# VH-VL binders against q96il0, part 84

Target 1, 167 residues: q96il0
Amino acid sequence: APERGAERRDTAPSGVSRFCPPRKSCHDWIGPPDKYSNLRPVHFYIPENESPLEQKLRKLRQETQEWNQQFWANQNLTFSKEKEEFIHSRLKTKGLGLRTESGQKATLNAEEMADFYKEFLSKNFQKHMYYNRDWYKRNFAITFFMGKVALERIWNKLKQKQKKRSN
Below, E stands for the ipSAE of ESMFold2; O stands for the ipSAE of OpenDDE; V2 stands for 0.75 times the mean of E and O plus 0.25 times the DockQ between their complexes.

## First folded at step 3 (VH-VL)

Design t6 (framework fv_ebrasodebart)
Fold by ESMFold2-Fast, scan of step 3:
Structure t6 (fold): chain C 167 residues (1-167), chain A 120 residues (1-120), chain B 108 residues (1-108)
Amino acid sequence: as target 1 above (167 residues)
Amino acid sequence: QIQLVQSGAEVKKPGASVKVSCKASGYSFTSYGISWVRQAPGQGLEWMGWINAYEGYTNYAQKLQGRVTMTTDTSTSTAYMELRSLRSDDTAVYYCARGEFYDSTYFDYWGQGTLVTVSS
Amino acid sequence: QAVLTQPPSVSVSPGQTASITCSGDALGDRYAYWYQQKPGQSPVLVMYYDSERPSGIPERFSASNSGNTATLTISGTQAMDEADYYCQAWDTSSDHVVFGGGTKLTVL
C-alpha cells in the first residue's frame, strides 16, 4: 500500500514572507499579500497593560493566521508543481516541445486544463474537508474570546466610570 | 481509544541507521500530524521534526537535516523515523507524538518510547 | 536559537503550592504548553493554550502566561505530582518546536 508522504513536499514556513509594521503603531497593521499564500499578514499591536485574556486572544489570532498562511502557501506550491508536471506530460504525449517558436512556455487549451482542475479538486477533497473543520474550530474559539474580551473591557470601563464619579 | 504503539528497543553500532515505527489507532490517522521527540539518558526533551500524515509534508530540526527522514504509511496508520550515520550521542529514548493536522505545535498523545543505544 | 529557561529543580512540601516558571521571548507571541514526565514513562500533556487543562488532569493544576514568562502552578501539591515538568512553545523564527530544559519537582 502507498505511503502517504513518500513524495517530496516543500515547507510553507520558509515560503511565508515577513512584514514589519510601522514603529510605534497603536493599532493592528495589515501588510501586503504574502507571495506564497497570497494572504495579507496582520501584525498585532500589544497594549501596555494587556490582560491575560487579551493576550490569549492575540496569540490565538496570530497562531491561526500562521496556520492559515502555511496551509495556503503549501496548497499553492503543490498546485503549481502538479500543474507544471501535468502540462509537461501532456505536451510530451502529443509530441510537442516545451517551448513555442517565440520562446514562450507552451500551454494546453482550456478543455485540457479543465481535466487537471477536476483531478486536483478530487484528489484534494479530503484535505479541504480537514482544513474547513479546523477553520471552523479556530473561528469559534476566536469569536468566543472576542466576546470575553469585549465583556472585560465593558466591565473595566464601568469600574473606571464609577471611580471618577467620586468627584 | 487513541494509542500510539512504537517498535522495540534497538542496539546499533556507530555509522549505522535506525528506523523506528509508530502505529496509530483509535483516530483518523490522516487528520493529524506526527512529531518525533527524543530524550538522551538523564537529559531533557529534544524535538526532531514533524510530518503531516495526509500530505507527507515534513519539517525537520536544523541540527538533524540530512540525517533524518520521516515517512508515513496510511494503509497501516504507521509513522516512521529513520536516523542515519548514528553517533554515540544519538543514544536516547525516541518518542512519536500526535499533533494537529497542519501545525504540530503541541502533543496530546505520546507513544511509549523506543530506546536506541549506539555503542561500539 | 530560541531558548526557554526553567529552573532545574523546585522543592515543595505536601499541600503547599508549587510554581514552575518558563521564560523566553517566544512566549510573548506564542502559546505555552506543559508536560509532566515520571521516571520510565512518556510525557503527559498537563496544560495547553497557556491556561487550558486537558480532561483527566486534576483541577489543582493551573497555568498562566504573561509577557515572556509562563508559569505552571500546582496547588495543594501531592506526592504523586513529583515528576519532571517541561514547558514548550513554537519558535516562529526557526519554525521549530522548542522545549524548556525541564524542572524536577520534589515533594518533600
Scores: ipSAE 0.013, ipTM 0.639, lowest interface PAE 7.7, mean pLDDT 83
Fold by OpenDDE, second read of step 4:
Structure t6 (fold): chain C 167 residues (1-167), chain A 120 residues (1-120), chain B 108 residues (1-108)
Amino acid sequence: as target 1 above (167 residues)
Amino acid sequence: QIQLVQSGAEVKKPGASVKVSCKASGYSFTSYGISWVRQAPGQGLEWMGWINAYEGYTNYAQKLQGRVTMTTDTSTSTAYMELRSLRSDDTAVYYCARGEFYDSTYFDYWGQGTLVTVSS
Amino acid sequence: QAVLTQPPSVSVSPGQTASITCSGDALGDRYAYWYQQKPGQSPVLVMYYDSERPSGIPERFSASNSGNTATLTISGTQAMDEADYYCQAWDTSSDHVVFGGGTKLTVL
């Protein structure tokens, strides 16, 4: 029975960007790009009178953000590792060291690096396909709930106007 | 199996020099760099420098500039670290370590350490 | 010269979670690496690339990095985990390797 290689669950560093908006903020805040994912985190505002639909939307957005952060953090790490390995291997094959005599890092030419990118994309094609699919699903859901929240807000405004006319 | 085997303990007088060897096995010697790290008794790890075994490029800690020389012999897969003008504060265990020196630098294999004692 | 700061000591009871922090500017731009050193032994790499485990390192070891602070976490700490732990980074500005001061983990 072929030993199923333990899928090394790349546990993404749970490096939740500790970007904290000002406590008195009444809007969503966008942080600087995360150093691992290169994605800008969003700190979502929590209204005092948040409706159940608004809460659901906020949670969905938060979960989607976390999912994106983790995906890209892991992907970028994998990319960095494989790129380094590729460069190292290629330099060795060329009879070159990691550094020049002057101490500068040896570099590969654009053509050689193109090969790396091609191989990397090919290797990760399925992963990217799944990511894209899930990305669309999540964003569709978010958009759907955004619509629901918008309708709810309109309805609440109309009710308030009717009450004011009746008094 | 990858191994780094260092030379034995040394006792030196102040002002003398010491040369520690590190024989590598189990991997392509020229594919990796060798770093030297020392640890004084009861103290932390101190990076001394590294050498690229392929082209012989060296980088030394600023504190040791002029006193340390790192070399390699590719024919024997051996790295050497020479420390000159020894002082009492150079008393330490000296480690060689294999490392990556491109985009990341870490040490995945270590020698057993060589105690160098500098005493009058 | 870049400096990595660690607490000098951390104490934990068996089965509890130990956390060792390492802080320094060098960690903002590059990966953190962690080493375990037991008395009279050579250092052993326990974490690399911030959160990756080398082969042979137990799953109870994990690490994370946030900003300029790396954290080594040992869940379900065992007596055998008692050791000195060192963080390490590469300072790109000086092209030097930097170690933290080390943290003595005591399992009570």
Scores: ipSAE 0.396, ipTM 0.791, lowest interface PAE 1.7, mean pLDDT 90

Design t7 (framework fv_ebrasodebart; at its last look DockQ between E and O 0.02; V2 from the best seeds 0.00; counts 0 for: pae E 13.5 > 2, placed apart)
Fold by OpenDDE, second read of step 4:
Structure t7 (fold): chain C 167 residues (1-167), chain A 120 residues (1-120), chain B 108 residues (1-108)
Amino acid sequence: as target 1 above (167 residues)
Amino acid sequence: QIQLVQSGAEVKKPGASVKVSCKASGYSFTSYGISWVRQAPGQGLEWMGWINAYSGWTNYAQKLQGRVTMTTDTSTSTAYMELRSLRSDDTAVYYCARGEFYDSTYFDYWGQGTLVTVSS
Amino acid sequence: QAVLTQPPSVSVSPGQTASITCSGDALGDRYAYWYQQKPGQSPVLVMYYDSERPSGIPERFSASNSGNTATLTISGTQAMDEADYYCQAWDTSSDHVVFGGGTKLTVL
C-alpha cells in the first residue's frame, strides 16, 4: 500500500491583519497590504438588517478573501525560501560567499535570477493553474450573489412603494 | 550528520583572554556563517557576532566591539572566538551556531557550549 | 538597539495550549525564529520563518506573527515541553541578531 505522503498542510500563518475599521463605519474598509500576502484585506460591513442573501454574499466574500490571503502568504513564503536556497547554491557553485569582504551581500546577475524565476514558475505552474481556476469560480459565485442581492433590494424597494401608495 | 563541537571549559582571570574553538562537520563549512551566542548563568541568550566562513567577514555586537575577534580555519573547518580583557560579567556559556543565510539569519545547529568562568 | 520582549514565565497544565508572545519592532519587517532550551542543554530551533517547523519538531508546535508580535503556540502541551523559549529576529538596520529575554514555560 503506497504510504500516502502526509500532505504537509501548509498552515498559512493565521496572521490575518487585525486591521479593525472604525466602529462607526457603514461601508467596507480596505486595510493596508498584509505583510505576507501583500494583499489588502477588506473588512466587510455588516448591515443591521442584513438579509439572508446579503449574509451569504458577505460570507462568500470573506471566505474568498481568506482563501486568497492564505494562498499568497504561503506562495510568497515558498518563493522567498526557494529564492534564498537558489542564491545560496548558485553563489557556492561560483565559488562565492554569501557576503563580500566588505560585508555586502553577494548578488546574482539578472540572467541568473531569470533562471530562478523560470524554474520557479515552471515548478509552480500547476498550482497557479488551480489557483486561477478556483479564483474564477469564486468570483463568479460572488458576482452571481451580488446580482441576486441587487434584485432583492429592487424588489424590496418596489414593495415599499406599493405599500405607501395603498395607505 | 551536522555537528558543531566546541572546546572544553575555561577558567580565566580578569584581564586575560580566552579563545574558544568550534569544529564543524557534516556540511560545507564555507557555505555558511558561524555565530557566537553567550548565556550568563540564569540569563538569556546574547548574540556576540558572526563570521562568514568563506569571506572571513565579521560582524560583532556593539557591546563587544574591540574585545572580540572571530576567525575561521577552513582547512580544519573550525571557527574561533577570542574574547579579550575578560571581566567577571563575561562568565557565561558560549555557544557557536550555524546561522548565516542569505536573506535570513537563524541558528539551525548549535555547539554543546563552552563554559568560561572569569574569577579573581 | 532593537529589543524583543517576552513574558518571563508562562504556566500551563498538561494537555492545554501554551502561548508565548514576543514583541518588538524588528518583527514587523523580518521573520521571527524560536528556540527551545532545556536546562543544561544547547538551544534548539523549533520554529523559523515565523511559522515553519524544522524536521523533528512535533506538530503541536506552531507559530504566527501579527504586526510586531510573534506568538509561539504549543497545543496539547506535554511535560517534556517544559523549557525556556527564546524568540529571535534579525535587525536589518544594525545587521545584528536580537534575542528576546526568554520565557520559562512550566507544565503544571
Scores: ipSAE 0.626, ipTM 0.852, lowest interface PAE 0.8, mean pLDDT 91
Fold by ESMFold2, look of step 5:
Structure t7 (fold): chain C 167 residues (1-167), chain A 120 residues (1-120), chain B 108 residues (1-108)
Amino acid sequence: as target 1 above (167 residues)
Amino acid sequence: QIQLVQSGAEVKKPGASVKVSCKASGYSFTSYGISWVRQAPGQGLEWMGWINAYSGWTNYAQKLQGRVTMTTDTSTSTAYMELRSLRSDDTAVYYCARGEFYDSTYFDYWGQGTLVTVSS
Amino acid sequence: QAVLTQPPSVSVSPGQTASITCSGDALGDRYAYWYQQKPGQSPVLVMYYDSERPSGIPERFSASNSGNTATLTISGTQAMDEADYYCQAWDTSSDHVVFGGGTKLTVL
C-alpha cells in the first residue's frame, strides 16, 4: 500500500474553520460561505480514472474559483478600509475628532456617506473592468477545454462501440 | 507601506536546521499567502513552498518534502520557514514573498532575503 | 514538472527595444509573470497576468503570452533596466510554481 499517494492537510491556525469536502463524492460539492468573500467554494469531483485532459480542466476551474473568491474577499476588505479612511478624512475637514464625547467612534450621516459610495464606485470601476476581462479570459479557456474533454469522451465511446462489434 | 522584513543571516553546519522569520506589515496578514523562494549563489530562483496565513494550509515543493516546515503566527503577522537536515547545497539567499490568498500565482512583495550558509 | 526556458542573456543598446522570451507548456493555459532582479536586491514584479503592468512600472515595459511563449518587451531601454529577468508560471501537473532560468539583460 503506497504511503505517499495523497496530499496531507495541515491543521488551520486558531479561529479558522477547515474546509474538508467528502473525498469520494461522485458530484461536485459546495462548502460553507468563505468568511471574507461570502462565496461558497465548490470542491470539484475527482473521478478515479480521470484523464490528463480532464485533470487540466478541473484544475483550471479550481484556479478560477480561487481567483474569484480572492477578488471578492479583497474587494470587501478594501470597501471596509476605504470607508473608515473616508470617514476620518471628512471628520478632519470638519475639525472633529475620531471619537465623540462619549468615546464612541464618530460617524457621518447617510447624505455624507453617499459621497463615499459614489467615490468608491468611480475609483473601483477600472478594477471591476479588469475583473470582467480576466473572467472572460478564464471562462474562454475553461469552455475550450470542456470542448476537448467532450471530444475525448466521444472518441472513447466510439472506440468501445467499435471494439464490441468486432468481438 | 507594505513590507516583509526577514531575520538576519545565519551560518550552519551540515545536518543542522535553520528557521527564517518574515514579519509582514502594512496589510492584512491573513488576507494573503506567503511563499518561500531561494536562490543559490549565482543561480536562479527556486520556489520552496507556500502557506495560506488564514487556514494554515501548505504546499511544499516535492524536492523539499520531509525537510521543510512552513508556519505562521497571526498574532505577530510573522511567517516562518524551517529547513532541516541542512547540506552544503542548501547555501542560498532565502526570500519570503506575498502571494494570493488561495495559492501562490504571483508575488507582488518580497522580503530583503536571508543568507543561509552551510559549511563545516 | 514543467520547464520554462529563457535565453541566458540578451544585449541591447540604450534606446533600443529588448525582447526576452520564456517558453514552456505551462504558458499555454496559465498566466505568465515577470520579475526584475538587480545585483544584491530582491526580485521585483514587473508584469503579471500575461500583459498587466503593476503601478510604478514604466510604460516601456510590456508583455504578451501566445503559443506557449511569453515575451517581455522593454522599449527605449535604459541603463537602469540592466538586470536579471525571470518568468514564472503555475504548473498544473505538479501543483508547483516554476521559474525560468533567468535572462541577464545587458545594456551596452
Scores: ipSAE 0.000, ipTM 0.467, lowest interface PAE 13.5, mean pLDDT 79
Fold by ESMFold2-Fast, scan of step 3:
Structure t7 (fold): chain C 167 residues (1-167), chain A 120 residues (1-120), chain B 108 residues (1-108)
Amino acid sequence: as target 1 above (167 residues)
Amino acid sequence: QIQLVQSGAEVKKPGASVKVSCKASGYSFTSYGISWVRQAPGQGLEWMGWINAYSGWTNYAQKLQGRVTMTTDTSTSTAYMELRSLRSDDTAVYYCARGEFYDSTYFDYWGQGTLVTVSS
Amino acid sequence: QAVLTQPPSVSVSPGQTASITCSGDALGDRYAYWYQQKPGQSPVLVMYYDSERPSGIPERFSASNSGNTATLTISGTQAMDEADYYCQAWDTSSDHVVFGGGTKLTVL
């Protein structure tokens, strides 16, 4: 498990504007990939007469998306930080500077980086298994509420048909 | 049963450090996170930070960055919170609370609390 | 700054309905959570995911979240419900959970 001391954890930026064209049935909007998580955010359309159950589903989907984006932004940040630390440590051990003569970041060859990649993958294998467990738990909850919303909509349509026929 | 048991009350001088422990039982320790929440006498709840019991990842309140450290010992199912450079306004009851693995949005079980008094 | 605002106190007669509000921009797109704290005791989760009640919490407790305002409702309020109540939500701007200032419920 990474040991970072008291350093602040960076927050993934939202960075994406919401836009729903007027005079159209608004739909969910998919944005460009987030800089840190590399995942495309979905901005959910809010219906004018959203039911409490529909609101709960939307919030669950929004929170799941933000949790997912936060996880991957932090995972990518951790990878980048540990990779830089490994490279800098190895270069200092060899008595080399942090930049090449061309001004580019000094790097290690593939063979030298193999140990870092193997260690990082091994260290994160169980983290990804637990991530998958939480991901499945969240998607099960979303599917359950989607079913409840669908049943609510069917029931409401049936009630409207009964009212129209009884007039 | 699920239970979080915290260490006993502490009295510290200004400038000292305190380390509070929280021993978990009754659940898979590494499947959840632990948050720390404090409450000054007569005041409300203040979130201090969260730690993932599996990864050791932490997220601290901005006010406490640089003087708080949260750790876990998975072999004993124990979480720790160390607060340094204590001031009189750090006098509070400190709670540990169980949160979700990647999502510290709510707390379903709480420790009994540890009173930390900062005085001369 | 208060991200979530609650009234400092609410009083109600036994058997009447108590309503405790919690307001903040975060509540428009994040879940509200509610905790009850009695003197000398740890907080207890009484509501989660806006309106869900944990096992062991009496049916007289209910909650909602509409717009930027979450409401905890206690119907048929009893003397044993006298406590401090705290709302909680995730604050995206600070990347952490925040609590409301708390509401002291008095049953007179």
Scores: ipSAE 0.000, ipTM 0.517, lowest interface PAE 12.6, mean pLDDT 80
ESMFold2 (binder alone), look of step 5: mean pLDDT 92; pTM 0.946
OpenDDE, look of step 5: ipSAE 0.555; ipTM 0.827

Design t8 (framework fv_ebrasodebart)
Fold by OpenDDE, second read of step 4:
Structure t8 (fold): chain C 167 residues (1-167), chain A 120 residues (1-120), chain B 108 residues (1-108)
Amino acid sequence: as target 1 above (167 residues)
Amino acid sequence: QIQLVQSGAEVKKPGASVKVSCKASGYSFTSYGISWVRQAPGQGLEWMGWINAYSGYTNYAQKLQGRVTMTTDTSTSTAYMELRSLRSDDTAVYYCARGEFYDSTYFDYWGQGTLVTVSS
Amino acid sequence: QAVLTQPPSVSVSPGQTASITCSGDALGSRYAYWYQQKPGQSPVLVMYYDSERPSGIPERFSASNSGNTATLTISGTQAMDEADYYCQAWDTSSDHVVFGGGTKLTVL
């Protein structure tokens, strides 16, 4: 019975550095690039009178951001690990050490590294396809809700104007 | 199976030198570095330095500069750590560990440790 | 010289979650590594690349890094998990390895 390789659930490092904006901020804040994902986190502003649609949009944006952060953090870590293993293996095959005689890190040439990138992309092709698909779905949903929120805001403004004219 | 086997316990006088050996097996000796880590009784781990088994490149902890020498014998897949001018505070268990990678440094295999006692 | 700071001791009841923190500037830019050491034994690598587990390490072990703080988490702590735990980082500026002071985990 082929031992079903335990799908190592890539538990995204839960410790995404939550950039905390100043408490009195009335707008969205963009943090520095995350160490792992290299994506800039956004802290979304919560209005005092947030509508249900606005809340839904905010939550969707937050969830999408977290999803992106986790994906890329994991992907970058995997990439780094596999790259290191590749370099190590290749150097070993060449009878070379990890460091040069001068103490510098040994490197592979661009051609050899091209092989790594090709293999890595090939191996992760399906994963990237799914990511792209989900990325579009999520962004479409976000855009849709942005539109709804915009319409709601317009409608509320119109109602307020009518009420002022009636008084 | 990957193994690091260290030499036996040593008792030395202050001012003497000690040389601890670490025989590696189960992997390509020259493909990795060997680090030395010591632990005084009841204390934490202290990194001493490492040697690249291929190039012979060494890097020592600043505190031990001038007193420590790390070497390798590729023919026997053995790493050596010599500590000179021994002091009482050098009393510790000394570990060799496999632990040099391309862009990361961690220790995935450890020797059993060698107790070095420095006593007058 | 880069320093990693750990709490000297952590106590947990069996089945509870233990958390051990390690803080230092080196962790902001590089990976954290974790070692378990039982009395009279050599250290054993339990976590590398912040959150990766070596083969043979139970799934109850996990780790994360946030900013300059790495955290080792042991879910469903067992009596066998009682040990000293050390974090480790690589200081790229000096090319030196740095260990934390160690944390004694006691399972009560």
Scores: ipSAE 0.084, ipTM 0.667, lowest interface PAE 2.4, mean pLDDT 88
Fold by ESMFold2-Fast, scan of step 3:
Structure t8 (fold): chain C 167 residues (1-167), chain A 120 residues (1-120), chain B 108 residues (1-108)
Amino acid sequence: as target 1 above (167 residues)
Amino acid sequence: QIQLVQSGAEVKKPGASVKVSCKASGYSFTSYGISWVRQAPGQGLEWMGWINAYSGYTNYAQKLQGRVTMTTDTSTSTAYMELRSLRSDDTAVYYCARGEFYDSTYFDYWGQGTLVTVSS
Amino acid sequence: QAVLTQPPSVSVSPGQTASITCSGDALGSRYAYWYQQKPGQSPVLVMYYDSERPSGIPERFSASNSGNTATLTISGTQAMDEADYYCQAWDTSSDHVVFGGGTKLTVL
């Protein structure tokens, strides 16, 4: 339903409603799509006894998510703005109004829009290449720290086995 | 009013192809994805795949890979699903449904369905 | 491919509480979604993000997801609630949509 997505209502003196993960979640939680980026945010579970290494990994994942969110929010807004400007320009050239008799926004056919998509992709080629480069760098770093956390957890489990006696 | 309107029923012979259309209205077409879900007579729901209405990126169910193609026409806000090399077990009601932009997690609005009958 | 398991049928008397379960490994890390389908009609989203209710869905519908089992609960069940109910989740191993086999709710 519009504007009444997966928002959770948290009780507060002001009676505010807020998006949040389930109260007792022990896993990461995926939220509804952001209005501008259309990406689903991930709310990361924070253990009570989080290690410094686990904290560094979580912060890196959070920073990467924020970077990704900002990139796509900007990209989507730019696309929408340029698309409307292109349509407006072409309709003006044809001597047509911006709205149909039914009151809906006038649009161009697929053949006419193909020029816009081709130009938009070409114009943004370098931007997307730099995005992909940074995306790979960030994911390499995340994978590296995930490996370190996994080794730490294996070591801790081995220590736990040594302490536990079979009765 | 958000609405998805599908093309009419089709009767096809085995080995033929069918192309179903789904015309969207009442929302920004390129801000969402379209999923296709089918239902054989008396059976449950089966996900076929998803398409991003902005980029044209597709993700198809493994068992249909190579037989299905999903496309969109953003100028008419219409999605299409073509299924080739039809078999008798492809007889089903085919639904289009509105999904999320980057992935196919859930479906908030559904088309009325298109019955495709495959018989000799 | 991951599987979501639902009972094939559930029967309740009018006014009683109906519970429909959905079990599968995907539910331990992904949201559950629920759809209602009446004969000759398209599915209708009745619950999303485990426990959220879309506008227009009666307050007697509720849901939860704990461990690997999601549950749709209909309190004070009415004859109009007779339908097939499907759960849905994402398969974590394939990133594909998975539907449960469906449950026919009968109100006797």
Scores: ipSAE 0.000, ipTM 0.467, lowest interface PAE 13.8, mean pLDDT 79

